VH-VL binders against c3mjb8. Designs and how they scored, part 28

Target 1, 104 residues: c3mjb8
Amino acid sequence: MRIKNKIKKRIIELIELAYITARKGDLELAREYIKLAEMYSRKGRIKIPLKYKRMFCRKCYTPLITGVTERRRIRSKILIRTCLICNWQRRYVLSRNKGSNKEN
Short names: E, the ipSAE of ESMFold2; O, the ipSAE of OpenDDE; V2, 0.75 times the mean of E and O plus 0.25 times the DockQ between their complexes.

## First folded at step 9 (VH-VL; framework fv_pritumumab)

Design F4 (at its last look DockQ between E and O 0.58; V2 from the best seeds 0.75)
Fold by OpenDDE, look of step 9:
Structure F4 (fold): chain C 104 residues (1-104), chain A 123 residues (1-123), chain B 107 residues (1-107)
Amino acid sequence: as target 1 above (104 residues)
Amino acid sequence: EVQLLESGGDLVQPGGSLRLSCAASGFTFSDYAMSWVRQAPGKGLEWVSWISGSGHSTEYADSVKGRFTISRDNSQNTLYLQMNSLRVEDTAVYICAREDYDFWQGYYYFDHWGQGTLVTVSS
Amino acid sequence: DIQMTQSPSSLSASVGDRVTITCRASQSINSWLAWFQQKPGKAPKSLIYAASSRQSKVPTQFSGSGSGTDFTLTISSLQPEDFATYYCQQSYSTPLTFGGGTKVEIK
């Protein structure tokens, strides 16, 4: 296996672990996992897949869990995701197809 | 059409081992997390184990931790449950379930279930 | 672990009746609550997720409500095919836990 593929797998593993850890109530440890994943991504020049990038706040590295660390609202056909830890927001255009959502 | 088909259920003695399989079809298997849920005869549902779509993350109920191992082969569209050191209380129908994600609301949830396979542990 | 208390354990009803099933969590789970239907010898069927979101192809007589610790499943007008056992399930945290179930029987 190529080294980049190994790093990519580790990045994904860390993000998934962070999400699980956050759902268990340890946000600080979860953030550390995300930070580590971001570091690997940067040093390895490996893009984090969009699916996983959407799982955490890009500003404070907190895994986004609806009702716990994230608030979601729909206004005028736009999905607004707000991080409840640092108030960072992302906007998405609503689409009927789950996989075709575009970030604004 | 989404299909989940469990197999491998059998009669075994306490302390024995068994491997269950769940064959998935009708969807991109690797995009979905999967769980095993069991139901003892005449009883309710009990979550057993969870595995991420990539297979890199797993979770277990305390009742099976250290004895059961969840895994998946995404190239074969198959979910597995290796059960070791089986106990009488492990007797149940074991069901695999697919976990979907609602992006708009931000929730994970089970949306499809298999019929289950019966595991009987008896001396 | 989060304990899910479901009530009643069983009830008798007639076609056309309004049926309400309740589920209480031992701690707040926000809206991380799902409802399932199961008939004897059959796979569970997903009905509601996120406390109040009806899954695809689920009949309109089924509805979910509640948040925090108290949740309800309502069948507005019971149909012949609705006689079954119903379960609530929290997905707020692991381990995932289920209610004890409610068997809806013919009166």
Scores: ipSAE 0.835, ipTM 0.926, lowest interface PAE 0.6, mean pLDDT 94
Fold by ESMFold2, look of step 9:
Structure F4 (fold): chain C 104 residues (1-104), chain A 123 residues (1-123), chain B 107 residues (1-107)
Amino acid sequence: as target 1 above (104 residues)
Amino acid sequence: EVQLLESGGDLVQPGGSLRLSCAASGFTFSDYAMSWVRQAPGKGLEWVSWISGSGHSTEYADSVKGRFTISRDNSQNTLYLQMNSLRVEDTAVYICAREDYDFWQGYYYFDHWGQGTLVTVSS
Amino acid sequence: DIQMTQSPSSLSASVGDRVTITCRASQSINSWLAWFQQKPGKAPKSLIYAASSRQSKVPTQFSGSGSGTDFTLTISSLQPEDFATYYCQQSYSTPLTFGGGTKVEIK
């Protein structure tokens, strides 16, 4: 689907732009880019790829930058990510697979 | 196997232009941000420019801003650097680098480098 | 711009020696620090990222430490293939910047 592919491309572009904007210190604008990406995903019925969905806080839409907007802890093969803006936490379980940097 | 192959380096006069290419293979090119890094003969490394995986966002070192343009063609797996208004101090080996991500620690880093292509700016 | 100062600029060492190279940032970069190895005529090779994480297939004699402004690369027992120039690099903010390099030579 050409239409869905174009919308998916726009979603990815917005999330990439949001991350860079947040690294430059403009968290308010970065959050607006994420909100726009989420709106395109919702209206177009297009799933945001997992890689990009994990780049921002699900509660406050702040892009997550290690040591700047988020804190990370690994305990008992569980990654705990804490958004430093709104204190929301999410847990990730380490999965066994062939890759060294793979998720789940 | 990840492979990055630069080309387009040449001897040019000051004020001239060149276009460098970096052909990528062995990975999904559009998933990775890319950079150009240069190294003057006998000198250290200097970052030149960066481009996001989609190609939508770019960054430049101040020394090249307004003169160099980074771009990519994700359908051809190729990264480009258009260099205009070249100066003697732009003489360097230009190297493309792939940016990878470690999800568990949450850091981006350069994990693969090309061999580079030599640009010499001299009269 | 964040300046990265490496020391020493060069050193001479023998196989089996412990080698320590330092890198200081002009302001805090948290742990956004990488180390690279480069041999003459070759592209850089990534060794360490996130200040202390070894990249895949990097030998265990290499270790990194530090956070904030002061960082160290340690080669616990220098091997013949480890004679090279080493660079640190920050990725905390653009422009990305490298240290001036440390050349490790055979004594």
Scores: ipSAE 0.788, ipTM 0.890, lowest interface PAE 0.9, mean pLDDT 91
ESMFold2 (binder alone), look of step 9: mean pLDDT 92; pTM 0.921

Design F5 (at its last look DockQ between E and O 0.72; V2 from the best seeds 0.73)
Fold by OpenDDE, look of step 9:
Structure F5 (fold): chain C 104 residues (1-104), chain A 123 residues (1-123), chain B 107 residues (1-107)
Amino acid sequence: as target 1 above (104 residues)
Amino acid sequence: EVQLLESGGDLVQPGGSLRLSCAASGFTFSDYAMSWVRQAPGKGLEWVSWISGSGLSTEYADSVKGRFTISRDNSQNTLYLQMNSLRVEDTAVYICAREDYDFWQGYYYFDHWGQGTLVTVSS
Amino acid sequence: DIQMTQSPSSLSASVGDRVTITCRASQSINSWLAWFQQKPGKAPKSLIYAASSRQSKVPTQFSGSGSGTDFTLTISSLQPEDFATYYCQQSYSTPLTFGGGTKVEIK
């Protein structure tokens, strides 16, 4: 259990680092961090929290940054997130309560 | 209500050290990234440092890199800034700021600020 | 680093006036731009994020526009409580950077 917690922390750290690295303009290195995080998740059988899974493209492992690597559009109360690198799309139903989004 | 209260500001000599604190209340502290921003007397705002909600990732301005350390204790709802090798140009009001996230638009942004604490570095 | 150039540095206006403040980024920041208000001795107050999104409880006289490199904060009808210093800030990349500020003074 202790080792799993350590691995989980490393996974989170890698994803956060990937996002920061991508925002600095190094997408390739950022993708490598995500790939590494996914590998740790798979080998350790540790589920990546949803908050962090939503930070990158699950198809090409690119951190999703609005206007840079991601396009977001709202149509008919549906949020459509498109990865600008591989065109992978995800859809979300809009919640009526627009408040702090940390719980999403 | 969201509250951010800075403390620890003092008068110190060049080369000295100081530790600032930001006490947070009114929200789940660990869910939010935090930043330190400073403002020299009569001047504009300058970003100093950033830390993720988990505390596992940090960023620094070049002007303070290697001298300042940002950290947080999520169990105590407190943000810290350890300042070493202080310089006269570090004189400023230091303000902590909360970074929120708009999931629908995909942007991070500061939504709450503290009043700040004054750090004066003088010989 | 991304430099933010804010103009004007100061302006004088009367209650009811339309006030426009501009901010230019040294490179494209898409819509990663925020506006803040600060009064002397007080904490900054967040007004706009994502270039045009008004934060909660921000009065309707405040609006933001622009994308890429050029941005504008507009106060449609200046209120007595709106006399303050305003700052733009880019969050496109680290280091985060601010404009030099615009002081809105009473005429």
Scores: ipSAE 0.871, ipTM 0.938, lowest interface PAE 0.5, mean pLDDT 95
Fold by ESMFold2, look of step 9:
Structure F5 (fold): chain C 104 residues (1-104), chain A 123 residues (1-123), chain B 107 residues (1-107)
Amino acid sequence: as target 1 above (104 residues)
Amino acid sequence: EVQLLESGGDLVQPGGSLRLSCAASGFTFSDYAMSWVRQAPGKGLEWVSWISGSGLSTEYADSVKGRFTISRDNSQNTLYLQMNSLRVEDTAVYICAREDYDFWQGYYYFDHWGQGTLVTVSS
Amino acid sequence: DIQMTQSPSSLSASVGDRVTITCRASQSINSWLAWFQQKPGKAPKSLIYAASSRQSKVPTQFSGSGSGTDFTLTISSLQPEDFATYYCQQSYSTPLTFGGGTKVEIK
């Protein structure tokens, strides 16, 4: 249990570091941090919190920064996020809790 | 009710040190990134520093790098700014600000501000 | 660093006037732009983020527009409570930077 908490903290640390690294322009290093975080999550069977899961492209592991590494479009109340590095898309149904950092 | 209350501002000599605090209440403190923003008397706003919700990531304005340290204690719902090697140009009201994230548009933004605490640096 | 230039630095207006404040970034910031209102002796109040999104409980006379380098805050019909100083702020990259402010005064 204490081991799982330490691994979860490490996963979060790696994802935060990846985002900062990508904002500084080093996408290759940022991807390596995400790959490592994903490995710890899979090996430890530890769920990454939703807010961190949504910070990177699940196909190429690039951190997603609006207008820099991703494009966002809203069509028919669906959010479409497109990774500008690998063109992977993910779709989200919009809720009426717009503006929260917490998803319902 | 979201509340941010700064304290620790004082009159100090150049080269001195101060520690500012921002007590947070009415929300889950660890979910939110925080910033310090300052305003010199009669002047505009200047961003000083930022810290992630977890406390593991920080960023600083160039004018304060190496002299100021932002930190947080999530168990006590308190944000800190340690200010060393103070200069006359650091004289300002220091204001803490809560940063929220709009997932649907993908933007970070300040949504709540404290009233500030005055730091005066003079000989 | 990204410099934010506001214009005008001050203006005088009457209740009911349409007021336009501009903000220019020294490089493209896409839509990473916010607007704040500050009254004397008070904390800033957040008005607009993402260039055009009003924050909750912000009256509809406030609107934001623009992208890239040129941004506008418009007060469509100035109310007595709208006399204040307004700041733009970019959040595209650190250091986060503010415009110099625009003081809106009653004639």
Scores: ipSAE 0.604, ipTM 0.842, lowest interface PAE 1.2, mean pLDDT 90
ESMFold2 (binder alone), look of step 9: mean pLDDT 92; pTM 0.922

Design F6 (at its last look DockQ between E and O 0.78; V2 from the best seeds 0.82)
Fold by ESMFold2, look of step 9:
Structure F6 (fold): chain C 104 residues (1-104), chain A 123 residues (1-123), chain B 107 residues (1-107)
Amino acid sequence: as target 1 above (104 residues)
Amino acid sequence: EVQLLESGGDLVQPGGSLRLSCAASGFTFSDYAMSWVRQAPGKGLEWVSWISGSGYSTEYADSVKGRFTISRDNSQNTLYLQMNSLRVEDTAVYICARESYDFWQGYYYFDHWGQGTLVTVSS
Amino acid sequence: DIQMTQSPSSLSASVGDRVTITCRASQSIRSWLAWFQQKPGKAPKSLIYAASSRQSKVPTQFSGSGSGTDFTLTISSLQPEDFATYYCQQSYSTPLTFGGGTKVEIK
C-alpha cells in the first residue's frame, strides 16, 4: 500500500493544525504538532513541501503569524522574517514574479 | 479567467436540507483555500465556513456548526456546502470566495468572489 | 468574536469628493484588515488587504490606512462607478467578521 502518501498527508494535517492552534493562542500545543510533523518527515524520509516549511520557525517550531509571532521587513527586494519568540531570522530574495497564488 | 459559479439554492421548508456547489475554473483549485459567505436580504456579509486547499482542515461559524458541512472535490474543481436542519434565519444569498496568499507581506486574503445562489427557508 | 464597527452607515457625495470611511475592531487585529466594494445585486469586489495593499486592477483613488483597531478607506476623488456599499473585514481570527457596511450614495 502507499504508506508514503499516508505519512505525507499526516505531516500536512499536523502543520495545518499547528497553524490553526497557534492562531487560537496555544503556542505550546502548536509547537508540539510541528515537532511531530518534523519527526514523521525525518523517519519517513519525506520532504515537507516548501509552502508548509515556511509556515513555522525552523529553530523553535512556532507557527509564524504576521504581526503576532513574526515580524517582516523588506529592504531592496530582500524579505527578512524574524521569529518574535526566539529572534531567529531568515532572508528571502524576492523574484520579479509576485507569487501570490499559494494558500497557507 | 478565474470563475466561481454557485448553484443549488432553492426554496425549502424549515428542517430541510440543501447542498450548494461552487464550480471553479481558470486556476489550480487545490492550491487555494475557500470560504462560504452569506448575505441575508438587505443585510451585511456573514462568514459561514472555510476549508484549506488540501481539504484536511475546516472551520465553521458557531451559528452553523453541527448543521453545515463544507467539503471539496479537488479532482472535479468543486466546493460544496451541505446544509441540514435549515432554519428561517439561514435565508440568504450564499457566495463562495477564494483565499490567496501574499508571501512577500505574509497575509491571506479573499481575491475572487462568485455571484451567489439564493437559499430561502420558509413555511 | 472580534466585532467590526464601521462608520458612517451611509453618506451622500458628489463626483470628485474625497470620501473617508472608518472601521474599528473590538481588539487589535494588527494589519489583518480588508476592504470590499459591493454594488446592488452584484458580488463583492476585493479592494484592499493587509490594511493598505491594493488588489490587482484596483484604481489608485482607493487607499487604505491604519493598524491595530482603527482603519480608514479613502476614495481620493469619487468617480461615477464608485457609488456602492463598502465593507471592512478582519482576518485575524475566526470567525471572520465584517463591518456593517457604508453606503455611498449620489447626492
Scores: ipSAE 0.818, ipTM 0.905, lowest interface PAE 0.8, mean pLDDT 91
Fold by OpenDDE, look of step 9:
Structure F6 (fold): chain C 104 residues (1-104), chain A 123 residues (1-123), chain B 107 residues (1-107)
Amino acid sequence: as target 1 above (104 residues)
Amino acid sequence: EVQLLESGGDLVQPGGSLRLSCAASGFTFSDYAMSWVRQAPGKGLEWVSWISGSGYSTEYADSVKGRFTISRDNSQNTLYLQMNSLRVEDTAVYICARESYDFWQGYYYFDHWGQGTLVTVSS
Amino acid sequence: DIQMTQSPSSLSASVGDRVTITCRASQSIRSWLAWFQQKPGKAPKSLIYAASSRQSKVPTQFSGSGSGTDFTLTISSLQPEDFATYYCQQSYSTPLTFGGGTKVEIK
């Protein structure tokens, strides 16, 4: 559907903008962009692609930036991502080939 | 094999315009953010502009804001840099670079570079 | 903007030598630091990212260390093909910025 595609585009734009904004040091504005993106997703019944969902904390909507708003640790073949703002954690099982998981 | 090939470099007068292209091959172009980096003759590297994989987000160095426009055509696997109001100080080899993301560590980084194309701005 | 100060600007070394290049950021960039190699007339080659992670197919003589503001590229045993100019680059925030470069020349 034409409308859904437009909404999806806006969602992605907002998430990307949020990440850039956060990297510039404005976390509050960045969170607002994420909240807006989530609202569009919910109202439009549009699933946010996994790539973009992984860019922010699902609990407090803060873009996750390693060493700034996120800590990453690998223990026993598990990646633990911790949001440094709200302490939300997500765990990932490591694959054998790290190179296959490169993305933007 | 990943390849990046720049083209469009030329000699132009101050105030002139030029459009550069970077042809990408060997990877899914739309999955990667891209940047333009330039190098003046005998000088170091200077970041110029960045564009997300989707093409929805862009960033520019202050030195080129309002004059340069980065864009991409993911269907053609091509990155562009439209340069307007060119200045003598814009003289440089312009290089396109692919930005990758290490999911396990959480870092973005350049992993592939083109050979560059020379832009000369002279009166 | 984050300023990257690279030192030395040039150095002379022999094959087999240990070479150390330093890069200092004007503010903390955590580990958002990369190292590149460039030979005359050639495209830059990515060596290190995330301050200490070697990119694919990068020889083991190259290593990166540091965090915050001070970073180091080390070539443990200089090879003939390692004579080139090296650059550090921060990706902590835009604008992305590079060090001034270090030219490694043959002694």
Scores: ipSAE 0.891, ipTM 0.942, lowest interface PAE 0.5, mean pLDDT 95
ESMFold2 (binder alone), look of step 9: mean pLDDT 92; pTM 0.921
ESMFold2, look of step 10: ipSAE 0.804; ipTM 0.899
ESMFold2 (binder alone), look of step 10: mean pLDDT 92; pTM 0.922
OpenDDE, look of step 10: ipSAE 0.871; ipTM 0.936

## First folded at step 10 (VH-VL; framework fv_pritumumab)

Design J1 (at its last look DockQ between E and O 0.50; V2 from the best seeds 0.73)
Fold by ESMFold2, look of step 10:
Structure J1 (fold): chain C 104 residues (1-104), chain A 123 residues (1-123), chain B 107 residues (1-107)
Amino acid sequence: as target 1 above (104 residues)
Amino acid sequence: EVQLLESGGDLVQPGGSLRLSCAASGFTFSDYAMSWVRQAPGKGLEWVSWISGSGHSTEYADSVKGRFTISRDNSQNTLYLQMNSLRVEDTAVYICARESYDFWQGYYYFDHWGQGTLVTVSS
Amino acid sequence: DIQMTQSPSSLSASVGDRVTITCRASQSIRSWLAWFQQKPGKAPKSLIYAASSRQSKVPTQFSGSGSGTDFTLTISSLQPEDFATYYCQQSYSTPLTFGGGTKVEIK
């Protein structure tokens, strides 16, 4: 349980680092950090928190930076995100959680 | 209610050191990146440093790099700024700021600010 | 570093006036621009992010526009509480940088 929490912490750290690395323009290194985080998640059977899963392309592992590595389109209550590196798309139905000021 | 409360500002001589604290409440502290921003008397805003939610990643303005260290203790909901080798030009009100994320638009932005703590560097 | 040039540095206006403040980035920041309001002795208050997205509880007289390098904050009908200094800020790359500020004073 304690070991699982340490692995989750490391996964989060890697995804945070990947995003910063991508913002500095080093997409190759950023992808390496995401791949490592994904490996820790799979081997440890630890679910990556949703907040962090949404930070990168699930197909090519590129961190998603609005207007730089991804394009966003909002159509009614549907958000469509397109990875500009591999053209993979993901659709989201957006809703507001009760009693929260964060988007879910 | 989100609250950020800075402390530790003081009068100090050039070459001295101070540690600033920012006590956070009303939110899950480890979910948010944090920054220090400063404002010299009568001047505009200057970003100083940034730290990720986990505390693992940090960034610094060139003017403070090597002299200032940002850190956080997520168990105590506290952000820190260790300031060494202080200079007269470091005189400012130091303000902590919370970085939030709008998933709908896909942008990070500052959404809450502390009131600040005054650091004066003079002989 | 991305330099943010804000103009004018100050202006005088009356209640009800339309006020326009501009901000120019030294290179494209796409839409990674925010606007802040600050009154003397107070912390900044966040107004706009993503160039045009109004933050929670910000009154509708405030609007933002622009992308790339040129951005505008518009106060459509100046209210008594809107006399303050306004800053733009880019978050496209570190170091994060602010404009020099625009002081909006009572005429």
Scores: ipSAE 0.794, ipTM 0.891, lowest interface PAE 0.9, mean pLDDT 91
Fold by OpenDDE, look of step 10:
Structure J1 (fold): chain C 104 residues (1-104), chain A 123 residues (1-123), chain B 107 residues (1-107)
Amino acid sequence: as target 1 above (104 residues)
Amino acid sequence: EVQLLESGGDLVQPGGSLRLSCAASGFTFSDYAMSWVRQAPGKGLEWVSWISGSGHSTEYADSVKGRFTISRDNSQNTLYLQMNSLRVEDTAVYICARESYDFWQGYYYFDHWGQGTLVTVSS
Amino acid sequence: DIQMTQSPSSLSASVGDRVTITCRASQSIRSWLAWFQQKPGKAPKSLIYAASSRQSKVPTQFSGSGSGTDFTLTISSLQPEDFATYYCQQSYSTPLTFGGGTKVEIK
């Protein structure tokens, strides 16, 4: 239980670090952090919280940064997130109220 | 109502230490990353440090790296800035700011600021 | 580090005037640009984020535009409460950096 919590914290730290690293322009290192986080998740059987899973491309492990590695568009009440590195797309149905602050 | 209230500002000598606090209320503190920003008298704004909502990640300006430590106690809704080896050029009003994330657009941004607390470093 | 150059450093205007403040980044920051208002002794107030998105409860006379390296804050009709110092800020990368500020004074 305690070990799992430590691993979870490390996973989150790696994802956050990856995001920051990517924003500094080092995408390759950032991807390695994400890969490591995913490995920890698998080996530890720890689910990555949705908040953090949404921070990177599930296909190529690139942190998703608007205007850099990601494009976001709204079409017919659907948010389309496109990875600009591998073209992976995810779609989100918009709620009644457009836009919200998410935790970070 | 979101409120950020800084405290701990004081007059200290060069080489001294000081700990600032930012008391947050009106929102779920742990859901938001926080930053310290400072403003020297009559000058502009300078980013100092950042900490994630969970507290697992931190960032520092080069000017304070190795001397300042940002931390938070989410159970107390409080942000801290431990300042060591203070220099005269560290003299400023230190302001805490809440960072929000717009999921739909994908941007992080400051949406609330405190009034700040004055730190004066002088011989 | 990304340098933010803000212009002008100060300007004088009257109530009802159209005011334009510019901010230039040393490199492309896409739309990771915010605008803030600060009055003496008061907490900064966030106005615009993502270059053109108004924050909640921000009056409609404030608008932001631009992308890449050049950005503009426009006050379409200056109100008495709008006399203050304005700052741009890039959040594209750390360290976060601010423009030098623009003081809007009464003519």
Scores: ipSAE 0.819, ipTM 0.926, lowest interface PAE 0.6, mean pLDDT 95
ESMFold2 (binder alone), look of step 10: mean pLDDT 92; pTM 0.921

